VHH binders against Flagellar brake protein YcgR (ycgR). Designs and how they scored, part 28

Target 1, 263 residues: Flagellar brake protein YcgR (ycgR), of Thauera aminoaromatica (c4kar8)
Amino acid sequence: MAELSTPSPASPAPLDGGRGDELEKFTLRGARQILQLLQDLITHRGLITAHTGGGHSFMTAVLKVDEERGRVVLDPSPDPQANRRALAAPRLTCVTQLDGIRIQFPLVGLGEGQDKGRPALFAPLPAEMLRLQRREFYRLQVPLAHELSCLLKAEDLARKPVEVSARVIDIGAGGVAVVVPTGAAEFVIGGTLPACRLALPDGEPIELDLEVRNLNRQTQRNGTEQLRVGLRFAALPRAADTRIQRYIFKTERALNAKARGGL
Below, E stands for the ipSAE of ESMFold2; O stands for the ipSAE of OpenDDE; V2 stands for 0.75 times the mean of E and O plus 0.25 times the DockQ between their complexes.

## First folded at step 1 (VHH)

Design pb5 (framework vhh_7pa5_2; at its last look DockQ between E and O 0.27; V2 from the best seeds 0.00; counts 0 for: pae E 15.1 > 2)
Fold by ESMFold2, look of step 3:
Structure pb5 (fold): chain B 263 residues (1-263), chain A 121 residues (1-121)
Amino acid sequence: as target 1 above (263 residues)
Amino acid sequence: QVQLVESGGGMVQPGGSLRLSCAASGFTFSDYYMSWVRRAPGKGPEWVSTISSSGSTISYADSVKGRFTISRDNAKNTLYLQMNSLKPEDTALYYCATGEWDYLSGPYDYWGQGTQVTVSS
């Protein structure tokens, strides 16, 4: 029998794109709440994607919380390069879900050491944790056939203006995620891209300002590197918001109809 | 309200067999790929196997090839893992997992509580 190829898992992106300034009401800062949520991750054996920057990430888990020392203990990666990137990173952004709730938290000051004679990673407890209900992080996966694109007005690596046509891979109420070839432009988290154009299947492109919220590196099967760029909608006109919501609703309804046999 | 519930774990001797099941609810099971992931004591998570939504594409980690068989029954919303020729290094908590990674948004968004497999002499 012919051996079938492995699907290539992509790492979950941090939620700092598109809605960052509106996330405050979902942010836990109480020490008791943070400790309980970390304990819940341990108890339920939550799988965590830890982002080290530059589009790199690895899988991990919380082994324990050392409340007396104010530390969280994580599994190291079996990939030594991932561990080196994690230790060198100024910030480790941890993303996971627990019972349909999306959880995101930063770790800074990561160090290596031993826990019960086994290698482990250590960090101070996070000062905050983001906790979102499923409905609050929804992103419609854009069907490839729709050819949804966004024209980005960015700068190349030489800081010269460049326009990049980026494929939209997901879209939500607060923004889009796009993919571009690595090196097509230089993107800076927190940077603004004015007067971009989002092309929906119906009607004229929407002019909108975008803010870069996250970057994730991806390798395609042909070995080509690309970036997943998370983009937040800046002040969005009411008509544009309505068109985006209509697109999401209609596309989701069509996808659900296919799943039920299209009756 | 997505739920994944694993069962079928237990204690077995080396060379033994176990069949794990994962009951799925709260989503259209037949639209999603499914994976088994395991976590051994004191170690990080390890991908074991993935099966496509239709069941036509299957992949395994090198450590389990030829010993484990993943399958699914879309009519019963159930994922299976047949584990043969078990070794002590297969001792782990086994999770079933899924996500919407077919759209490049991430590999796993949902996990079960896991079922314990213990292989000892």
Scores: ipSAE 0.000, ipTM 0.253, lowest interface PAE 15.1, mean pLDDT 78
Fold by ESMFold2-Fast, scan of step 1:
Structure pb5 (fold): chain B 263 residues (1-263), chain A 121 residues (1-121)
Amino acid sequence: as target 1 above (263 residues)
Amino acid sequence: QVQLVESGGGMVQPGGSLRLSCAASGFTFSDYYMSWVRRAPGKGPEWVSTISSSGSTISYADSVKGRFTISRDNAKNTLYLQMNSLKPEDTALYYCATGEWDYLSGPYDYWGQGTQVTVSS
């Protein structure tokens, strides 16, 4: 049973040396651009993971932008403790995706109150928003109906081998993010999980090694906690890479067709 | 009450040196990866360096390799950045942060207030 996030002894290599010139081209600072992006998140009903520090986060969404008061209105967690952590945090780091593009922005000065008689969280508009459009950052949100899973070869608290069937929530060219019930297994950032099995439609499970890249204990909108694990593909076989790319492409095409037909 | 307090910034001429410090409190410092991140006027945040919890794994941005040295003292809950051969392009607010610079690995958990470094003739 793990109560806190475990820091990693291994550091991943920085993306393209972490240069400021690369980050600048993805950073939105114009007030109109920021307002438009926030409105796009509302229109697409984008779910946001709000990181409150210490490895804690909760699921939220932008409910509206109050331009007159210069603030965003967020959906509070049904877990009062998650809301208390958020209000006590010096800063929230909000992470979401729009059409597979990673969007990240800070919120400072979080308060609580009501919007139209309903509980709400409020924060001043962010001064900047990061929007990463590089292909290596692209992550497909896996449709819930696909029931895509990955069988993880992990260890319990006593370092005894266990197998955990984890739900895949996003997938990209470089890895997957999975959800694991709290306490099902112990993960160490930088650790390798050998011979895991990724179950894609249209074939046998793909056997591959996965590196743990991030861990986050997340409070869901229904108040339950789950562990989100980010996993990098290690030494991906050519046939597996082809199948994963094919799944991503087919699913994107189906989602795009559904979106156009749903108007 | 997590707090990160940076110090040691100032004004120097090109080729000069500065040593930044970050005093940490309110959490188990020895359990965390620590990073230095900077923000130049009118630009987004740029990762500078990361050090693992034990100090055994260290990484640097290409722009500072061979000039900057990151270190930590877990007994004193303090992170350091030794900056040598400073260039005008190093002018920025320097922040101490918990965690690793990796857009895929998620955000920094805690940020300090920053300390200003200005390099000009």
Scores: ipSAE 0.000, ipTM 0.157, lowest interface PAE 13.3, mean pLDDT 78
Fold by OpenDDE, look of step 3:
Structure pb5 (fold): chain B 263 residues (1-263), chain A 121 residues (1-121)
Amino acid sequence: as target 1 above (263 residues)
Amino acid sequence: QVQLVESGGGMVQPGGSLRLSCAASGFTFSDYYMSWVRRAPGKGPEWVSTISSSGSTISYADSVKGRFTISRDNAKNTLYLQMNSLKPEDTALYYCATGEWDYLSGPYDYWGQGTQVTVSS
């Protein structure tokens, strides 16, 4: 009986280091800056999703920063298996947010021990921390009236190719979130959906490759379950990027105007 | 911009009751599972409860089962947690979060600043 590991609800997938050059300006490497940011996480009691690889993660928090020993103390998972995975992983990817800013940092050399008589995880201070300001991750909530859709080329449970028309619920420079009926297709985090078609109101659909970044189950108002899929633009042509940006800008302006009572 | 703002926390005696609220904005609230998570001093986060978009599916941590009730008003974009028979061990910062949560793992997209609950004699 293969224990169908219920896919752990997709924590925001770590930002793939592939955009290395673009992310450099948001990467903190200064020791003082890193310490301060970790202290801020403690002060604000920030929740952290720790990714151990293989699609596994657990919730944790920074309990303490030991400057003298150059280490960070984390709360272990209540799941012993998660802790074992964490300790076996060559790298722990920690994802959190503070004041709407996404923070991501790696921990290497994880160990277990006790802090004040309580079980704890220990790691050397991260060498770098990524701090992404909201502007780069801004997602426009798509008005229902726009009826944006994305034709997804995916596979069903039998690995048969299927096309799924998905409603776009939010869009940003880096990707889209869509909703599909449960069971319409099988999605794998990290998987690529090639030659999908994004329909914008201003012209022909945009053909593009999409990468699955997160999956969330949702219940509709009518009680029907649906799947929310977070998709990253894997390869976006410049012309397509321009169209997407134009749409976002135009829509934001319209929404703001409406909010001000102008329309 | 997505915002979650928790309120209703405070100090209460053991056996007392509190009702927490979470005001949601910047997203379609009715489309998301919502959860409560808490963090006690010196401890990591603990899952408390989750409710589906429609409210048809509800789950609780064993530590709060029978004492806490999660609910939502989609018309008001508000999540609630009724806490009865409060115990000192319930003392924590309580967070509202988007997404399905369990005690083992949770990817949450968004959470608030939290509201402090203190249970003391």
Scores: ipSAE 0.023, ipTM 0.469, lowest interface PAE 3.7, mean pLDDT 83
ESMFold2 (binder alone), look of step 3: mean pLDDT 84; pTM 0.852

Design pb6 (framework vhh_7pa5_2)
Fold by ESMFold2-Fast, scan of step 1:
Structure pb6 (fold): chain B 263 residues (1-263), chain A 123 residues (1-123)
Amino acid sequence: as target 1 above (263 residues)
Amino acid sequence: QVQLVESGGGMVQPGGSLRLSCAASGFTFSDYYMSWVRRAPGKGPEWVSTISSSGSTISYADSVKGRFTISRDNAKNTLYLQMNSLKPEDTALYYCARTFEYDSGSYYGMDVWGQGTQVTVSS
């Protein structure tokens, strides 16, 4: 029998479970913690996607922390237009991952100049950095050595079917992010790509339906433009879900072991 | 909607017992390993116990072995943790978690979490 006062089950919560602002517990505001995290990104050569707004982003890295002047030194884009967009933006949203942890921070007051005779971008140290290990947001950065790909069944500008072999750059429980050359196919947010094939190591490709969730144009370090496409798994059979989750866990574990191994 | 809802927490004295429950919905419960993970004030998460999809394989953290018993009822989509001989150091928020990887010593193999239920062992 249904009870009139029985509440609906609550949504899943992160490990730090709180009913207030859950992101606050994952936000670093101490100057020493921020400096250490930025230094970790330098040490691990962490690639950062800097979002400048309007669906534009470029790839950068922290080259140096200038503690005396209270600023970070960033690698500029090889595309001058991407740098102009960044300098004109009121705020950059920088997103990266370190050991499976999503790291996100704002940069405000971006400037340009030189560091030791090389072009550089400068910004004041961020006042806060988000370090989020919520399982629903976890994305494994796919090692390039794995050559993980997804064969997308999409349409060109004339609505003709095309197949695009896209490189998988990250993967999570709910989907993948892939990169394709600009103009290789047309993608519509909310559109479905049926019968795509995800090639994981150790087995046959997984056939799956993907929903387009987001689109971002990126200028790579070599100056070429690519389109990053965020794709949601529309529905997965249990066997496919298990294989994907196992790949994620096994790869994360191996990467963590390698990071601790030294040399 | 995939959901896990814990219940059964409360306040008990050292040496007391509590039984936690976790009600699962929105997925095929019997296909997944399930785990209990706890978080004490000022500490990181600590894995407590894992049970296989059939219930035949069970693992415990050394700190709770012999005192806690994990079990499941696949017909009711419910996970349980029977906690006996409770100690002040067992004070924590207890979470149930859907477990997709065999390695029961790592919370990285877990993807869906409940809200947690508070267990306080004092005086």
Scores: ipSAE 0.000, ipTM 0.104, lowest interface PAE 17.7, mean pLDDT 77

Design pb7 (framework vhh_7pa5_2; at its last look DockQ between E and O 0.01; V2 from the best seeds 0.00; counts 0 for: pae E 10.3 > 2, grease 25.5 > 24.2, placed apart)
Fold by ESMFold2, look of step 3:
Structure pb7 (fold): chain B 263 residues (1-263), chain A 119 residues (1-119)
Amino acid sequence: as target 1 above (263 residues)
Amino acid sequence: QVQLVESGGGMVQPGGSLRLSCAASGFTFSDYYMSWVRRAPGKGPEWVSTISSSGSTISYADSVKGRFTISRDNAKNTLYLQMNSLKPEDTALYYCAKYEGDSLWFDYWGQGTQVTVSS
């Protein structure tokens, strides 16, 4: 009578690594729905993070949809290496957000070419698009003028403590994404960064424990490469959560008022 | 270029055990969460298990809890799945999968290794 091996205590899977089939109810596969959603991205000039594999991504946008040819046209990166990685990738995973809705779609068969004499990337229309309207997946794109930052207590290449002031590029109920210059610190996915400080525009910085969830080298629209670090709030105090939600609400209202009054 | 190569599948009687391996290359393996996914005949993909970069955070689908153990060796760039107390419903093609960026979907899968549990 042998006892079966039991696994160690398990923790919940990360949000970005959840089961894909659980999202089927938010997945669009109708051709008309897909075309309309892509057109909405064009109309609102949505910036898209295109993941090219190997921990790399670049910023792009949908320039147009050619439904007669069944193709989508993407803006190339000014960085030739980002474009080469995209063309070599067996699959691009495009992620963006439109009006509080997370949008994700795969592109396969990416090719290079020109559109009206200007360089462009082309791909067949995606066969599916995720349109997820869930509060917990929402990320506010932080305006540059806010200069939102997070002081990270990390380690350098020699494993010595360093403090890095990282610009916050998005923020939500469950975490933040930040950018740092490559080489500023060494990060390990799954690692914990204790006692970091998130600086919101109003009030004193919030002390937070953060967990590294993802890392990638992200080529910006200007061709500059930075390290994007996805961070989860490990144990978010209720007061901190309230301040973050207030910041998001106020910022959304300000952006909406500017769009209405200006447009 | 990302490559994931699964091995260790085979034919086994109910109650038996197998250990699957996944050799990874073309990326910094120790930076990424890794998963096992399976596809039974005539069915869509089913998530099995996920392990964090360091191996400190592990999760399992309810259907395999207590029977399967995920592990990794970052020095060898290898992901493992120890499968004990196998049942006929575990019959499937098993894939090693990598999370990509902040995607909610797995983007890179290998060719898979077949596990068949039958009398």
Scores: ipSAE 0.000, ipTM 0.264, lowest interface PAE 10.3, mean pLDDT 79
Fold by ESMFold2-Fast, scan of step 1:
Structure pb7 (fold): chain B 263 residues (1-263), chain A 119 residues (1-119)
Amino acid sequence: as target 1 above (263 residues)
Amino acid sequence: QVQLVESGGGMVQPGGSLRLSCAASGFTFSDYYMSWVRRAPGKGPEWVSTISSSGSTISYADSVKGRFTISRDNAKNTLYLQMNSLKPEDTALYYCAKYEGDSLWFDYWGQGTQVTVSS
């Protein structure tokens, strides 16, 4: 379900690239989690952009969570037209950020009234909130000692199938960057490499489909040229996602332990 | 905070031309590859074009090759898309994106700019 971050016909909301099932792991549906996240937005005075459709939005903030009535209290816009548009909208798409984490959630059934004698907007608590953690963009620099590799199923200059063992130089929740010798294979931005195998230190290689996202031709210190290829995990099984996250966490812990030991 | 503000869209007849601009702030623009991505009504996002940090390496989707030209002005932190020989099929919201690994799908910070090609 990627509907929250996919633009509707009337909404210019940010594109999510149609990541569908990948967004479910970042979707909060528990009432306690939702209440805590909303409270964190209040505590940090998080500014929210509320998209009302038709290319229109206004800046708001969560002023209060009314748990007894199951409602959020929002700061109305100083622009009366923005408030009228919001009240007429069947749905608001709210987008904000907390400590580098992107947060997105729908509000349905917006009403107006007063809170402590001041104008306010009210909406029922959202049934879900999307919390896209920095780890989606975080990249662990892979230690050379780990000799992490990914066997790529690609094509050569003649479009003949070729297998290339590429060294993994960084890894994140959404993909890897690898280094291949110049001319070892041809890569096309947006192209898919099926049935590649990512070798992690603990266990069997992970079979996965990779999409080419970027290419950078890099000259090494010894004058040799290598191609750096950024690859997105196209369809990552849950078990594979868990193993990758575990590797990242363990490696970070080990690197942090070395840094503290040096002090 | 990364911000990308698209402009230059509008309504044109088939065969017409438009030039889109993207004003970038909140990051070192000259260090990054930049892309244009579009979303037509009822369709998923379609990658259009990418340009390297120096401007020397450029790629295009087959659907726009020979008609569109991507360029950049690093001194002004601005990305451009010159669109010629526009077709009804080019009707879409156009977004600029910071080209950063697998982040393309989410690094659309602007509202986009609407291009409508109609008779």
Scores: ipSAE 0.000, ipTM 0.120, lowest interface PAE 16.9, mean pLDDT 75
Fold by OpenDDE, look of step 3:
Structure pb7 (fold): chain B 263 residues (1-263), chain A 119 residues (1-119)
Amino acid sequence: as target 1 above (263 residues)
Amino acid sequence: QVQLVESGGGMVQPGGSLRLSCAASGFTFSDYYMSWVRRAPGKGPEWVSTISSSGSTISYADSVKGRFTISRDNAKNTLYLQMNSLKPEDTALYYCAKYEGDSLWFDYWGQGTQVTVSS
């Protein structure tokens, strides 16, 4: 009887990485918004995966929102052990989706009790709920053959303007990741790079402003150091957004077709 | 847009049979593991069965093993659950659920189809 090793649930990537600022625009903190979203989950009979830590999770659902008491009522797991883990956990990370939008929220202070004579889990209302549109977070790994580049207008260590041609390694609706030679320019997280030029295969470069969101030094196999720069699109024109989306879609389609042995 | 639409639910007597269907659209159905999950009144959601993309790997919850059969038709983008020897305890809302890539999590599910087993 081969013990089907239940693949260890990949811990949801901690939202804590350098994307914190980007996530703020998708984070609901308003009490009314939170209540409405929870109610929508009830209405749509949304399933929730609740992560208790340590690679453990269980399925649940919102049974009721008690606005007067400021609490959410959840279905308990049919597994008593899962419920024990949930109650022992300092925090639950709840993950669900509604209308194709991923929703994530923490619950703290979980307790057990009864709702209308039935076992239930209780928690205070979440302080925040994250709504992630997949399209916004999807990052296409740019094929090397496409040779996408971004001309960065940056400053050197002496604060002199420099132009750096950077290779684009991934692209999404919200930004690009690029690689630059170490020492080519000085980047500051939160800094704006104005009037940069993103080169797409389908036409003229797109002029746009970029905000530095992440910096990561990478050592290549050959021992050379490169700087990976995560950049957010700042004030992207609608036409540019459309072009970027089209490129992503077309490229994804092509990659998928290739993977299926078609081309 | 990914859509999963369950059908085939209804009311049956104990010992009866039902066949559930799930019509999938908006994604490459043949590339993903699919599952059935059920939610009974007063109980949390329960995993029922999973089938691999090719159908070569199948698993069942102990509670349904020997009675339920999961299958798929990738040409029709449809997932099935044949339920035999139904019991009152099988009364639940049954969801078709799609796995998210390599994760053990579901990223999409339907509205569910109601199965009621009662004398």
Scores: ipSAE 0.618, ipTM 0.849, lowest interface PAE 0.8, mean pLDDT 87
ESMFold2 (binder alone), look of step 3: mean pLDDT 83; pTM 0.841

Design pb8 (from pb1 with D99P W100D G101E E102Y S104T T105G Y106F F107L; framework vhh_7pa5_2)
Fold by ESMFold2-Fast, scan of step 1:
Structure pb8 (fold): chain B 263 residues (1-263), chain A 120 residues (1-120)
Amino acid sequence: as target 1 above (263 residues)
Amino acid sequence: QVQLVESGGGMVQPGGSLRLSCAASGFTFSDYYMSWVRRAPGKGPEWVSTISSSGSTISYADSVKGRFTISRDNAKNTLYLQMNSLKPEDTALYYCARPDEYYTGFLDYWGQGTQVTVSS
């Protein structure tokens, strides 16, 4: 899963144009395309992770698009600190997925107020939205009902070994994202967690080495904070790769069948 | 079509106990995490507890740890909250809630609530 850099004041370091050039072909700038995509996120209840900088994010959703006023209305966090971080940020980086397509967009000029008597966050419509159609960026959002877990072999603050059962929130060909309770263990970007156990349905746990790729303190929509850890699969055996792909395929089919059955 | 109906609230003295129940209908209850949330007068909603679809993973707010126990009966489509050692601060309207399948911590459906009053 590709993460965009959290927007911040420009660094004095030289710009790395390579990634920007690669992503340009997936960037939407048409006002009508942007409005339609935002409306699709509302219609499909697209879960949005809003990155506020400093390794912090919160879960939100687009409540409505106010085309007359040229702005988007977002669901505020029940955590006042998360909202204060968002309002103080020069930009938010919003990340979501719709029908297997990764969507990312910036919001600049965030304000707060009320929408029909309820607290809301407001921002001007984004000038651009990134729509990544490539399979390597695909992540299956794991339904809570699946109770998918990964037993992490990690270290505490004193470098003592600890085992942490972490809930898997998304999974793709290259790795998983898990959530752990705040303070459960220490993680270092680039660090390796050896002999972790991924519990998939219909079989023994898969033993694998995981590399820490990303850390984010995420405020959930219920106001609780948890650590989101992005983990890359180290050299994945063929049998393990097959089981993971089978789980992704079966889950996609079941979710699509459930959606059609509700109609 | 989704319905959550809470019951079991009432008035109790500090140190007392109550058991709340939530009858779920209109969806496959055994496929969903379930939560209890509460709202005290003049305050916003406070998350209390969550239980996984199988019942194997349970979490509690720090304010209720050691006093409250969440459980479920998937055969009866019922969620429970056993509340022990009740304090005046536990006085609130208690809601049964179903998280949105893809929204961590987002509560998709709420019941009408059941009132718990703790006073001497």
Scores: ipSAE 0.000, ipTM 0.211, lowest interface PAE 14.7, mean pLDDT 79

Design pb9 (framework vhh_7pa5_2)
Fold by ESMFold2-Fast, scan of step 1:
Formats: sequence, C-alpha cells, structure tokens
Structure pb9 (fold): chain B 263 residues (1-263), chain A 121 residues (1-121)
Amino acid sequence: as target 1 above (263 residues)
Amino acid sequence: QVQLVESGGGMVQPGGSLRLSCAASGFTFSDYYMSWVRRAPGKGPEWVSTISSSGSTISYADSVKGRFTISRDNAKNTLYLQMNSLKPEDTALYYCAAESYFDTWGQYDYWGQGTQVTVSS
C-alpha cells in the first residue's frame, strides 16, 4: 500500500497555532509562579525537549533554579553537537509535561559551565511560561444526524489536484478527523492541504488550511476499506475558531440535555 | 493525572531479548499515536518506533528493523516493544511517548521517565 504513508515519529513540538490571545490566558508571567513551576519540574524529574531551531532538538532537564542569580541550570546533552547548536541558537523553546499539563517556555542567552564539578548549561530565568491543561480540550464525536463534512483539496496518486468530500467523525478546537475511501487521494504526514472547506450545520463553509497529522486504515463490516485522516487547523482565523467552538459547545449541551431523558 | 510508566529494562548479553512495557493512565490511550525513543550514552535521542492509535500503521528506525516489534493493547492501556537480537549499540534509556493529533495548541507529547537497557558481555 504505497498510498498509505509511513507515520512520522512522535516528538514534542512547540505550540505555534497563531492564537496569541488564547495562549495569553495560559501564560504565567509572575516571578514566584515561574519559580514554583520550575521547582515542580525538578521535583518530578520532568523530561524536557529543547528546540534549537532548524528542526533540531535535544532532551534535557532542569537541574537547579538559582533564584538569587536569576538563572536556571540545565542538563547538557550527551551529544556535543546538540550542545553546540544550543549555545549558537538565539533562543531555545523548551517543551515538557507535568501531570497531563503541557508546559512550554523560552530560554535566551544560553551559556555553558559547571555545576558541582559537572558540565551544565545556564540561562536566565524565563520571563514567561505557558501552562496548558489538556483536559479542557477534547474531541467531540460528531453525531451522524449532523452530516458534518469537509471538502479536502488534495492530490491523487499522479500528484494531480483532486477535491474529496470527507465525512467529519471527530472535531476538536484544534482539528478534525475525517474518513475518505481508500485511494481517493494521497496524504503525507506533515503535508498541508490549503483552502479546504469545513461545512458546519449553520452558515457558510469555513475556508481553512489543514495539516495531516496521522493516517489509519480501517476495514468496515462490509469488507470495504476507509482511510481515517487526522487533520490539524494550521492557521485558523478568530471568527472561524469562534464558530467551531460554539458548534462544539452547543452540541455537547444538546447531547447532555437529551441524555438526562427530558422526554 | 497523566502517567506513562516504562518497565522491562535490564542487563542482557548480545543476541539476547527483552520486552519493554509502558503502562498509560490519565488520558484516552486509544486516541494517541505511541512511540519508543531512546537516548544512548554520548549520543542524542533516537526515535525507535511508532504505532498508530488503532495499531494499523507501524514504522521503525532503520537500525532496529527486523529485530524490534512494537505493539499495543488498547484494552489494557499498554504499549510494548519486543527487542530481539540485541546489540551493544542498543544500550540506552528507552522512553515511551504519546502524541495527540487533535490539539488546538499543536502537538501534545507525554513522556515516561525511561527504563534502562544495557547490552554487554
């Protein structure tokens, strides 16, 4: 099955959705809050992926917070080239998780030295840290009666443009899962599908760019194969985001009311 | 509380076998792609293998193809890595990682604390 791409390996990536005002409410800027969160990462031995730009990253951990000097001490990579890239980078983007909460922060002005006779990396304390609780963002299983669809602008096996109307089976604030017949189009994990059109029950279709996140082949009960495609909203305008979130909210409210057995 | 807990590491002779497990809790395991990533002494992190949420799509690093097998049990919220024909070069801390594909804020990645595998004679 040449049409089914091999999945990219899972790796932590910086959050970059073009949603500045939505991220702001999850951003910590208080010095005491930042110090406490960094200390929590030390206590729980949080594994950190540090992105140095150009697609390069390395695994590190916070070894120590020096509040008096306003510094954080990081475990250097065992790979000397990764450490050289980090020291040369204008900025590191550090990504980790703690009890299901995603934590992301920048480090600027990285230096090297020693801590207690061991090699270490040093940076000024970050001025901000993003702390995002994932449980606030989930997928809504789309009710069959809503007949939600997305018109995908993709390519066929010959790399010719093709439009595919796909059923939306799951929707969240960050993306959708769709189902297409096997062979209807070629999908590559990490590839972008520009100017797709998401049809919600009320109003005009929403034009948006989608990024392919995953591919799953499924065999239906009748023996036919379908391809499930996970798609991320690459650059979502605020008005579109509001409409999607309103649809999710209203649908959940309606399903909850019905489940309580009103009639 | 999200947790990924790896187990099954240890010391083994070249040519030996080990089976790693990763027990997941605090999230819907069946919605996530799962991966094994290793960090060897003196080297950066190396991706080893990935399995899709349904288990239908699997991929491996060239260095482990034909020797390692990734699998998952969604009913038990557990990820596995069967490691055969182990070589000294496989010595590393092995981490399991989970990636969400429907996040508004980009990729969400959960990591375990790792389990040590040492291959020596």
Scores: ipSAE 0.000, ipTM 0.194, lowest interface PAE 14.5, mean pLDDT 77

